VH-VL binders against Imidazole glycerol phosphate synthase subunit HisH (hisH). Designs and how they scored, part 40

Target 1, 208 residues: Imidazole glycerol phosphate synthase subunit HisH (hisH), of Pelagibacter ubique (q4fnt5)
Amino acid sequence: MNVTIVDYNSGNISSVINSFKEVAKDKVNIEVTSDLNKIRSSDKVVLPGQGSFKSCVDALNAINGLVETLNEFTVTNKKPLLGICVGLQMFADLGYEETETKGLGWISGKVSKIDNQNNKFKLPHIGWNEINIVKESKIFEGIKNKSHMYFVHSYEFIPDDKSVISATTDYSSNIVCSVEKENIFGTQFHPEKSDKLGLKIIENFLNL
Below, E stands for the ipSAE of ESMFold2; O stands for the ipSAE of OpenDDE; V2 stands for 0.75 times the mean of E and O plus 0.25 times the DockQ between their complexes.

## First folded at step 24 (VH-VL; framework fv_cemiplimab)

Design c5 (from i6 with light chain T94Y; at its last fold request DockQ between E and O 0.93; V2 from the best seeds 0.00; counts 0 for: pae E 2.5 > 2, SAP .504 > .496)
Fold by OpenDDE, fold request of step 27:
Structure c5 (fold): chain C 208 residues (1-208), chain A 125 residues (1-125), chain B 107 residues (1-107)
Amino acid sequence: as target 1 above (208 residues)
Amino acid sequence: EVQLLESGGVLVQPGGSLRLSCAASGFTFSNYYMSWVRQAPGKGLEWVSWISYSGSRKYFADSVKGRFTISRDNSKNTLYLQMNSLKGEDTAVYYCAKETWVFTGKWYYYAFDIWGQGTLVTVSS
Amino acid sequence: DIQMTQSPSSLSASVGDSITITCRASQSIRSYLNWYQQKPGKAPNLLIYAASSLQSGVPSRFSGSGSGTDFTLTIRTLQPEDFATYYCQQSWSYPFTFGPGTVVDFR
């Protein structure tokens, strides 16, 4: 099995790479690249994002043919894809970090700033927080409800179709922290930074 | 006030063992990766060990792998470094360092923003 | 591991001088480079992160530049309290590694 972590210059993704390799061991081949042919031929794809919405989208668009390749992989061929943090956010139609920016549009919705309620809640949301599993998800196998995951974000994904939501977390409001739509998986939290349980989620994805 | 305070550094014979402690205060300890960095007398800084938030993941420099262990007790806001089979080359001031992330508006970067005062470990016959 | 080098190993300067220290990585670390200042008997202090971003509380006379493999730290108007040892450190991949340091002493 070949799994590609898309390296499109979306910040430091070393933690993602290390965690996936650690979980994969010799059972799964982990490729880190932006090579379009490698992505097309992969069995699964991981789309990380460690920056602003705009910066990540711009980075994607800076690589000729990458968005089209990802669309073919995810939408046309319906192969498993995991978006992490901004990777998840880019599923949306639009994001409003820095400026209005078009996302991938795989899941109808928008990415907007979390309401800090007049500084009652510090942004970015950083640290451990409980997740509320509201829908069964293949990547949450063995993950108990109310488990803690690690968050680093100031914006939230608001899908139009609430049925894609697999988990939420309480911060200022009930914000989406995981989605599942057919072959598309996304986490707002960082499974690569969520220690043992985060690695379990990674394992679940690799075993799909 | 954010603070790290190392302790436990003493004189020890080669082959001996020693445990260092680092007490954290002023921040949510469990929200940050922690590292040990050492500095031999008159020398530069050398990363020694790293530990994840809950302690489930750990990394070590090749120079100490198999001899040193790292752990943390988040309930006590304390980081530990267990040093076994100590060598003369392990003589150094040992710092605990908080690894943080910073956002520049575009990307997240990582740095050691908080350091302890250091504790001196001397390995000598 | 990523190896870090610095140049020069030491330099002498006077108050008011402008000095530059260079740091080189054995491979590209993009902009994931930090600078630290260390005075004798003290712990290092973070000066610059992300190659060019000034840490809070650090005087504006400090500046960093560079990307990829080559980086520079500049002190435009050296002050008495700036005489110290400076280290670069890559934060691109573990293990995080430090340069050998540059000693800035009084001429």
Scores: ipSAE 0.850, ipTM 0.932, lowest interface PAE 0.5, mean pLDDT 96
Fold by ESMFold2, look of step 24:
Structure c5 (fold): chain C 208 residues (1-208), chain A 125 residues (1-125), chain B 107 residues (1-107)
Amino acid sequence: as target 1 above (208 residues)
Amino acid sequence: EVQLLESGGVLVQPGGSLRLSCAASGFTFSNYYMSWVRQAPGKGLEWVSWISYSGSRKYFADSVKGRFTISRDNSKNTLYLQMNSLKGEDTAVYYCAKETWVFTGKWYYYAFDIWGQGTLVTVSS
Amino acid sequence: DIQMTQSPSSLSASVGDSITITCRASQSIRSYLNWYQQKPGKAPNLLIYAASSLQSGVPSRFSGSGSGTDFTLTIRTLQPEDFATYYCQQSWSYPFTFGPGTVVDFR
């Protein structure tokens, strides 16, 4: 099985690469590339992002044919895709970080700044926080409710359809931290930075 | 008032062992990777080791692999470096360093934003 | 591991001079480059991150530039407190390796 981590200048993805390879061992081939043919032929795709919404969208669009290829993979062919952090956020129709920016539009909704309640809460939301698993989930198999995951973000995804929400976390408000819709999976937290339980999520995704 | 304070550096004979400590205060210790960086007298900075948030992952420079181990106790906000089979080339000031994200408005980057004052380890007869 | 080099290894300058230090990475590190200043007997301190962003409290006479493999640190209107050793460090891939340092001495 071939799984591609999309390398589109999305920030430092070394932890993503290392964590996926650690879990995959010799059972799953992990490819790190922006090559469209390798992406098309993949069994699963991982879309990371460690930047602003606008920066990641711009970086994705800077590679000719990449968005179209990801649309074909994800929407047309309905093959599994995992978005991490801004990778999840780009599922939205619109993001408001820096400027209003059109997302991929795979899960209707918007990305807005976390309400820090007049500086009562620091942004970014950094560090370990508890997750609330709110529905049956393929990627949360073997993960107990109230487990801790690692976060670093200032913006949140607000989906229009609440049924896609698979987990939330409490930071100023109840923030969406995972979505699961058919073949589309996304986490706001960083499974690659969430130690053993993060690796379990990666394992569950690879085993889909 | 964020602070890192190393301790434990002494004169040790070749082949000896030593444990360094780094006490952290003023920040949530468990939210950050930690590193040891050393500097031999009159030389540059050399990264030695890092440890992940829970301590479940650890990495070492080739020059110290198999001889040094790294650990942390998040309940005590303390980082440790256990140094075994010490050699003359291990003589250095040892710093602990906090790895943090920094944001430019566009991308998240890593940097060592807080350093301890260092503790001197001397390995000689 | 990503190897970092610096040039020159040392230089002599006078107060008021403008100086430039070069750092090169063995592979592209995009803009994942930090600069540290270290005075004798003191710990290093972060000067510049992300190739060009000044850390809080760093004077505006310091500037950084570059991307990919080639980077520069520039100090305009050199002050007495700027005579120190400067290290670059890549933060693209673990381990986050350092350059060998550049000593800036008063002549």
Scores: ipSAE 0.566, ipTM 0.832, lowest interface PAE 2.4, mean pLDDT 93
ESMFold2 (binder alone), look of step 24: mean pLDDT 92; pTM 0.938
OpenDDE, look of step 24: ipSAE 0.437; ipTM 0.834
ESMFold2, fold request of step 27: ipSAE 0.504, 0.538, 0.495; ipTM 0.819, 0.826, 0.811
ESMFold2 (binder alone), fold request of step 27: mean pLDDT 91, 91, 91; pTM 0.927, 0.932, 0.931
OpenDDE, fold request of step 27: ipSAE 0.701, 0.136; ipTM 0.897, 0.746

Design c6 (from i6 with heavy chain A111Y I114Y; at its last look DockQ between E and O 0.68; V2 from the best seeds 0.00; counts 0 for: pae E 10.4 > 2)
Fold by OpenDDE, look of step 24:
Structure c6 (fold): chain C 208 residues (1-208), chain A 125 residues (1-125), chain B 107 residues (1-107)
Amino acid sequence: as target 1 above (208 residues)
Amino acid sequence: EVQLLESGGVLVQPGGSLRLSCAASGFTFSNYYMSWVRQAPGKGLEWVSWISYSGSRKYFADSVKGRFTISRDNSKNTLYLQMNSLKGEDTAVYYCAKETWVFTGKWYYYYFDYWGQGTLVTVSS
Amino acid sequence: DIQMTQSPSSLSASVGDSITITCRASQSIRSYLNWYQQKPGKAPNLLIYAASSLQSGVPSRFSGSGSGTDFTLTIRTLQPEDFATYYCQQSWSTPFTFGPGTVVDFR
């Protein structure tokens, strides 16, 4: 099995790479690339993102044919894809970080700044927080409800269809932290930074 | 105020063992990666080991791999470095370092924002 | 692993001078480059992060630039307290690697 971590010159993805390689061991071939043919031929794709919504989207668009290839992979061929943090956020139709930016549009919705209730809550949301699993998810196999995951974000994905929500976390409000729609998986939290439980989620994805 | 205080550095014989401690305060310890960095006398800085938030994941420099172990007790806000099979080349001041991050408007970047004062480990016969 | 190099290994300058230290990575580390200052007998202190961002409390005479593989630290109008060793460090991936350091002495 071939899994590609898309390297599109976004933020630091070393932790993602390391965690996936650690989990994969010799059972799964992990490729880190932006090569379109490798992405196209992959069995699974990981779309990381650590930065602003706009920066990540711009980075994707800076590579000719990448978005189209991802669309073919995810939408046309319905192969498993995992978005992490901004990777998840890019599923949206629109994001409003920095400026209004068009997302991938795989899951109807928007990305907006978390309401910090007049500075009652510090942004970004940083550190460990428990997740509320609200729907069965293939990547949450063996993950207990209220498990802690590691978060680093100031914006939230707000899907139009609430049925895609697989988990939420409490911070200022009930924030979506995981979604599942057919072959599309997304986490707002960083499984690569969530130690054993995060690695379990990664394992679950690799075993799909 | 963030504080990191290393301890445990002493003179040991080659082949001996030693455990260093780093007491952390002034921040949520469990929310940050921690590293050990060492400096041989008159030499440069060398990264030694890295540990994840809960301690479930660890990385080591090739020079210490298999001999050193890193651990942490988040309930005690303490970082540890267990050093076994010590060699003369391990003689150094050992610093614990807090790894933090900042968002610059585009990407998140990482750096060691706080260091302890260091503790001297001397390996000599 | 990513290897870091620095140049020069040492330099001497006078108070008021402007100096530049160069750091090179064996592969692109984007802007994940930090600069530290270390005085004799003391722990390193962060000067610059993300290649060009000045750490809070650091004098403005310090500046960093560069991206990819080539980086520079510039100290303008050297002060007596700037006598120290300066290290670059990549934070892109483990193992984290430091440059060999540059010793700045005063004439």
Scores: ipSAE 0.456, ipTM 0.830, lowest interface PAE 1.2, mean pLDDT 95
Fold by ESMFold2, look of step 24:
Structure c6 (fold): chain C 208 residues (1-208), chain A 125 residues (1-125), chain B 107 residues (1-107)
Amino acid sequence: as target 1 above (208 residues)
Amino acid sequence: EVQLLESGGVLVQPGGSLRLSCAASGFTFSNYYMSWVRQAPGKGLEWVSWISYSGSRKYFADSVKGRFTISRDNSKNTLYLQMNSLKGEDTAVYYCAKETWVFTGKWYYYYFDYWGQGTLVTVSS
Amino acid sequence: DIQMTQSPSSLSASVGDSITITCRASQSIRSYLNWYQQKPGKAPNLLIYAASSLQSGVPSRFSGSGSGTDFTLTIRTLQPEDFATYYCQQSWSTPFTFGPGTVVDFR
C-alpha cells in the first residue's frame, strides 16, 4: 500500500513524515511528494498544513494541477484523505485568516479566528487539551473520550453540517477539532505530536 | 528562569550500570520533548536519546540501543537515563537538553534552547 | 541518518576579524539547521535556528545563511567572547545529528 504525504511547503512535514514512517514500518510505503501521478496512484493521502489558511492555499495553487488532482482523488474517487491542522481547515469553503481565501470546498463551512473573549484566552491555543469524541469514528478506534491531544492554532473550522463533527475541544468555546465525512478525515490537533494516542490515530487511518 | 541540573555521573567499570537524572524547573516540563546529548573528552556532540511529552515515544542512537533506556516523571519534573552494559566509549559529559520549536508563519523549526551543565560519566578499569 | 560535516575543523583569528564557518548535510534538510556555540567547560548555547534566525540575546554580528545542503555561519567583527567551538545541527529527521564542530581560536 502506498500513502502519500503531500509536500507543498506546509510546515510540520518532518514530524509528520517521522510519525507516519514509525507506524508504517515496512508494511506501508510512505511517499513524500507533490508529483501528481504519484498522488493519483496512492491508496491514501495525507494533507498536512501549518501557517495561515491563505499561505497554505497559495502554496497548493502554486503547484500546477495539484488542487485538481486532490479533488479527483478525494471527491471523485472517494479515496481516504487525512488533513492535519490547516490541512483540515482547507476543507472549508472560505477561510478568513489575513484575507478571505477560497478553500478546497470539500466540507461546507468557514474558518474564523478563535474568539479570545477580550484577551481572556491566549492565541494560539497551544499545548495539550482534552478532546470530546461526539460520534462513532473510524480514526478514534481504541481512543478513550477525554484523551489529550496537542494543539497549536489560532483559527477554527466551523462546518455548516454539524453531523461531520467527530470531536471537539474546549478552549474559549466548543471548538471543532476533528471531522469525519465518508472518506475525508481531519484533525485540528497534531496527531504526529500527540504521543502514543496520536500514533494510534495514524495507525487507524493507515488501516482503513 | 529555565534550569536543567544533571546528576549521577561517576566512575564505573566496563559492564557496569548507572542512572543519570536531570531536574527541570522554570517551564512546563510536560509540554516539551527532552533529550540526552553527550560529549566525549575532546570530541564533538552526539545526540543519544529523546523522549516525548508523556514518555510513550522514545528514540536512541544506534551506539546505545539495547543498553540505555530513557524515562521521565512529569510530576517531579525529572528526566532519567538508565545506562547499562557500559563501555569505554560511553565516557562523556552527559547533557540534558530541552527541545522546543518556533513557528515562522509557515514552518515549525526545532532546536535545543536550554542545556544543563552536564554530568561526567567515566567508564574505565 | 543525515550526516553533517563542517569546515574548517579549526581556525585562528584576531579580534575584529570576520570569519565564516560552513556546514554541509548529506541530504536536503531545507532550513532545519541550527548553530550552537560552546565554550570550554560549558554547555552549548543556541545561536541560530532555522538556518538564519537569531536566538534572543544573540548579537547581530552573528548571521546564518543557506538552505538545502549547504549552510554558513558568519561572525563579523569577532569579539573576545566569540572564541569557542561552533556546532551545526540538523532538526529535519531523527536522529538529530550534529556536525563535528569548528574551533575558533585566538591568533
Scores: ipSAE 0.007, ipTM 0.555, lowest interface PAE 10.4, mean pLDDT 89
ESMFold2 (binder alone), look of step 24: mean pLDDT 92; pTM 0.936

## First folded at step 25 (VH-VL; framework fv_cemiplimab)

Design s1 (from c3 with light chain T94Y; at its last fold request DockQ between E and O 0.84; V2 from the best seeds 0.00; counts 0 for: pae E 3.1 > 2, SAP .516 > .496)
Fold by ESMFold2, look of step 25:
Structure s1 (fold): chain C 208 residues (1-208), chain A 125 residues (1-125), chain B 107 residues (1-107)
Amino acid sequence: as target 1 above (208 residues)
Amino acid sequence: EVQLLESGGVLVQPGGSLRLSCAASGFTFSNYYMSWVRQAPGKGLEWVSWISYSGSRKYFADSVKGRFTISRDNSKNTLYLQMNSLKGEDTAVYYCAKETWVFTGKWYYYAFDIWGQGTLVTVSS
Amino acid sequence: DIQMTQSPSSLSASVGDSITITCRASQSIRSYLNWYQQKPGKAPNLLIYAASSLHGGVPSRFSGSGSGTDFTLTIRTLQPEDFATYYCQQSWSYPFTFGPGTVVDFR
């Protein structure tokens, strides 16, 4: 099986690469590339992002044909894709970090700054926090409710259709931290930074 | 006050063992990767080891693999370095360092933003 | 591992001079380059991160530039407290390796 981690200048993705390779071992081939043909032929795709919404979208758009290829892979061919952090956020129609920016539009909604309630809550939301698993989920198999995952973000994805929400976390309000819609999976937390439970989520994704 | 304080550095014989400690305060210790960095007399900085948030993942420089172990106790806000089979070339000041995320407005970067004062380990007959 | 080099290994300068230190990585690290200052008898301190961003409280006479494999640290109007050793460090991939250092001595 071939799984591609999309390398589109989305920040330092070395932890994502290392974590996926650690779980995959010799059973799954992990490619790290933006080559369109390798993406098209992949069985699964991972879309990471460790920057602002605008920076990640601009970086995707800077690679000729990449967004179209991801649309074909994900929407037309219904192949499994996991978005991590800004990778999840880019599923939205619009993001408001830095400036209003069009997302991929795969899951209707918007990305807005977390309400810090007059500085009662620090941004970014950094560190370990509990997740509330709110529906049956393929990637949370073997993960207990109220498990802790590692977060670093200042913006939140607000989907229009609440049925896509697979997990939330409590930071200021109930914040969406995972979505699952058919073949489309996304986490706001960083499974590659969430120790053994994060590696379990990666394993569940690879085993789909 | 955010602080890291190393301790345990002493004079030891070659082949001996020694455990270093690093006490952390003023920040949520479990939210950060930690590293040991050493500096031999008259030499530059050499990274020795890092440990992940829970301690489930660890990494070592080739020069110390199999001889050193790293651990952390998040309930005590303490980082440890167990050094075995010490050699003369292990003589150095040992620093603990906190790795953090820094944001430039576009991307997240990593840096060692807080360092301890260091503890001197001398390996001499 | 990514190897880091620095030039010069040492230099002598006077108060008021402007100096430049270079750092080279064995492969592209984009802008994932930190600079640390170490004063005699003290621990290193973070000076610059992300190649060009000054850490809090660092004077504006310090500046950093570069991307890819080649980076520079510039100190304008050198002050007495700037006589120290300067280390670059890549933060692109683990382990986050250091350069060998540049000693800035008082002439």
Scores: ipSAE 0.530, ipTM 0.827, lowest interface PAE 2.8, mean pLDDT 93
Fold by OpenDDE, fold request of step 27:
Structure s1 (fold): chain C 208 residues (1-208), chain A 125 residues (1-125), chain B 107 residues (1-107)
Amino acid sequence: as target 1 above (208 residues)
Amino acid sequence: EVQLLESGGVLVQPGGSLRLSCAASGFTFSNYYMSWVRQAPGKGLEWVSWISYSGSRKYFADSVKGRFTISRDNSKNTLYLQMNSLKGEDTAVYYCAKETWVFTGKWYYYAFDIWGQGTLVTVSS
Amino acid sequence: DIQMTQSPSSLSASVGDSITITCRASQSIRSYLNWYQQKPGKAPNLLIYAASSLHGGVPSRFSGSGSGTDFTLTIRTLQPEDFATYYCQQSWSYPFTFGPGTVVDFR
């Protein structure tokens, strides 16, 4: 099995790489690249994002053919893809971090700033928080409801179709922290930073 | 006030063992990766060990791998470094350091923003 | 591991001078480079992160630049309290590694 972590210069993704390699060991081949052919031929793809929505989208668009390749992989061929943090957010039609930015549009919706309720809630949301599993998800096998995951974000994905939501977390409001739509998986939290349970989620994805 | 305070540094013979402690205050300890960094007398800084939030993941420098262990007790806001089979080359001031992330508006970066005062470990016959 | 080097190992300067310290990485670390200041008997203090971003509380006379493998720390109008040892550190991949340091002393 070949799994590609897309390296499109979306910040420091070393933690993602290290965690996935640790979980994969020798059972799964982890490739870190932006090579279009490798992405196309992969069994699974991980799309990380360690920056602003706009910065990550711009980075994707800076690589000729990458978005089209990802569309072919995810939408046309319907192979498993995991978006992490901004990777998840880019599933949306539009994001509003920095400026209005067009997303991938895989899941109808928008990415908006979390309401800090007049500074009652500090942004970014940083640290451990419980997730509320609201729908069964393949990547949540063995994960108990109310498990803690690690968050680093100021914006939230708001899908139009609420049925894609697999988990939420309470911060200012009930914000989406995980989605599942057919072959598309996304986490707002960082499984690579969520220690044992995070690694379990990674394992679940690799075993799909 | 955010603070780290190391303790436990003493004189020890080669082959001996020693445990260092680092007490954290002023921040949510469990939200941050922690590292030990040492500095031999008159020398530069050397990363020694790293530990994840809950302690489930750990990394070590090759120079100490198999001899040192790192742990943390988040309920006590304390970081530990267990040093076994100590060598003369392990003589150094040992710092605990808080690894933080910062956002520049575009990307997230990482740095050691808080350091303890250090504790001196001397390994000598 | 990523090896870090610095140049020079030491330099002498006077108050009011402008000095530049160079740091190099054995491979590209993009902009994931930090600078620290350390005075004798004290712990290091973070000066600059992300190659060029000034840490809170650090005077504006400090500046950093560079990307990839070559980086520089510049101190304009050197002050008495700036005489210290400066270290660069890559935060691109574990293990994080430090440069050997540059001692800035009085001329």
Scores: ipSAE 0.835, ipTM 0.928, lowest interface PAE 0.5, mean pLDDT 96
ESMFold2 (binder alone), look of step 25: mean pLDDT 92; pTM 0.937
OpenDDE, look of step 25: ipSAE 0.318; ipTM 0.783
ESMFold2, look of step 26: ipSAE 0.458; ipTM 0.795
ESMFold2 (binder alone), look of step 26: mean pLDDT 91; pTM 0.911
OpenDDE, look of step 26: ipSAE 0.460; ipTM 0.834
ESMFold2, fold request of step 27: ipSAE 0.468, 0.487, 0.355; ipTM 0.808, 0.819, 0.770
ESMFold2 (binder alone), fold request of step 27: mean pLDDT 91, 91, 91; pTM 0.922, 0.932, 0.926
OpenDDE, fold request of step 27: ipSAE 0.040, 0.000; ipTM 0.648, 0.559

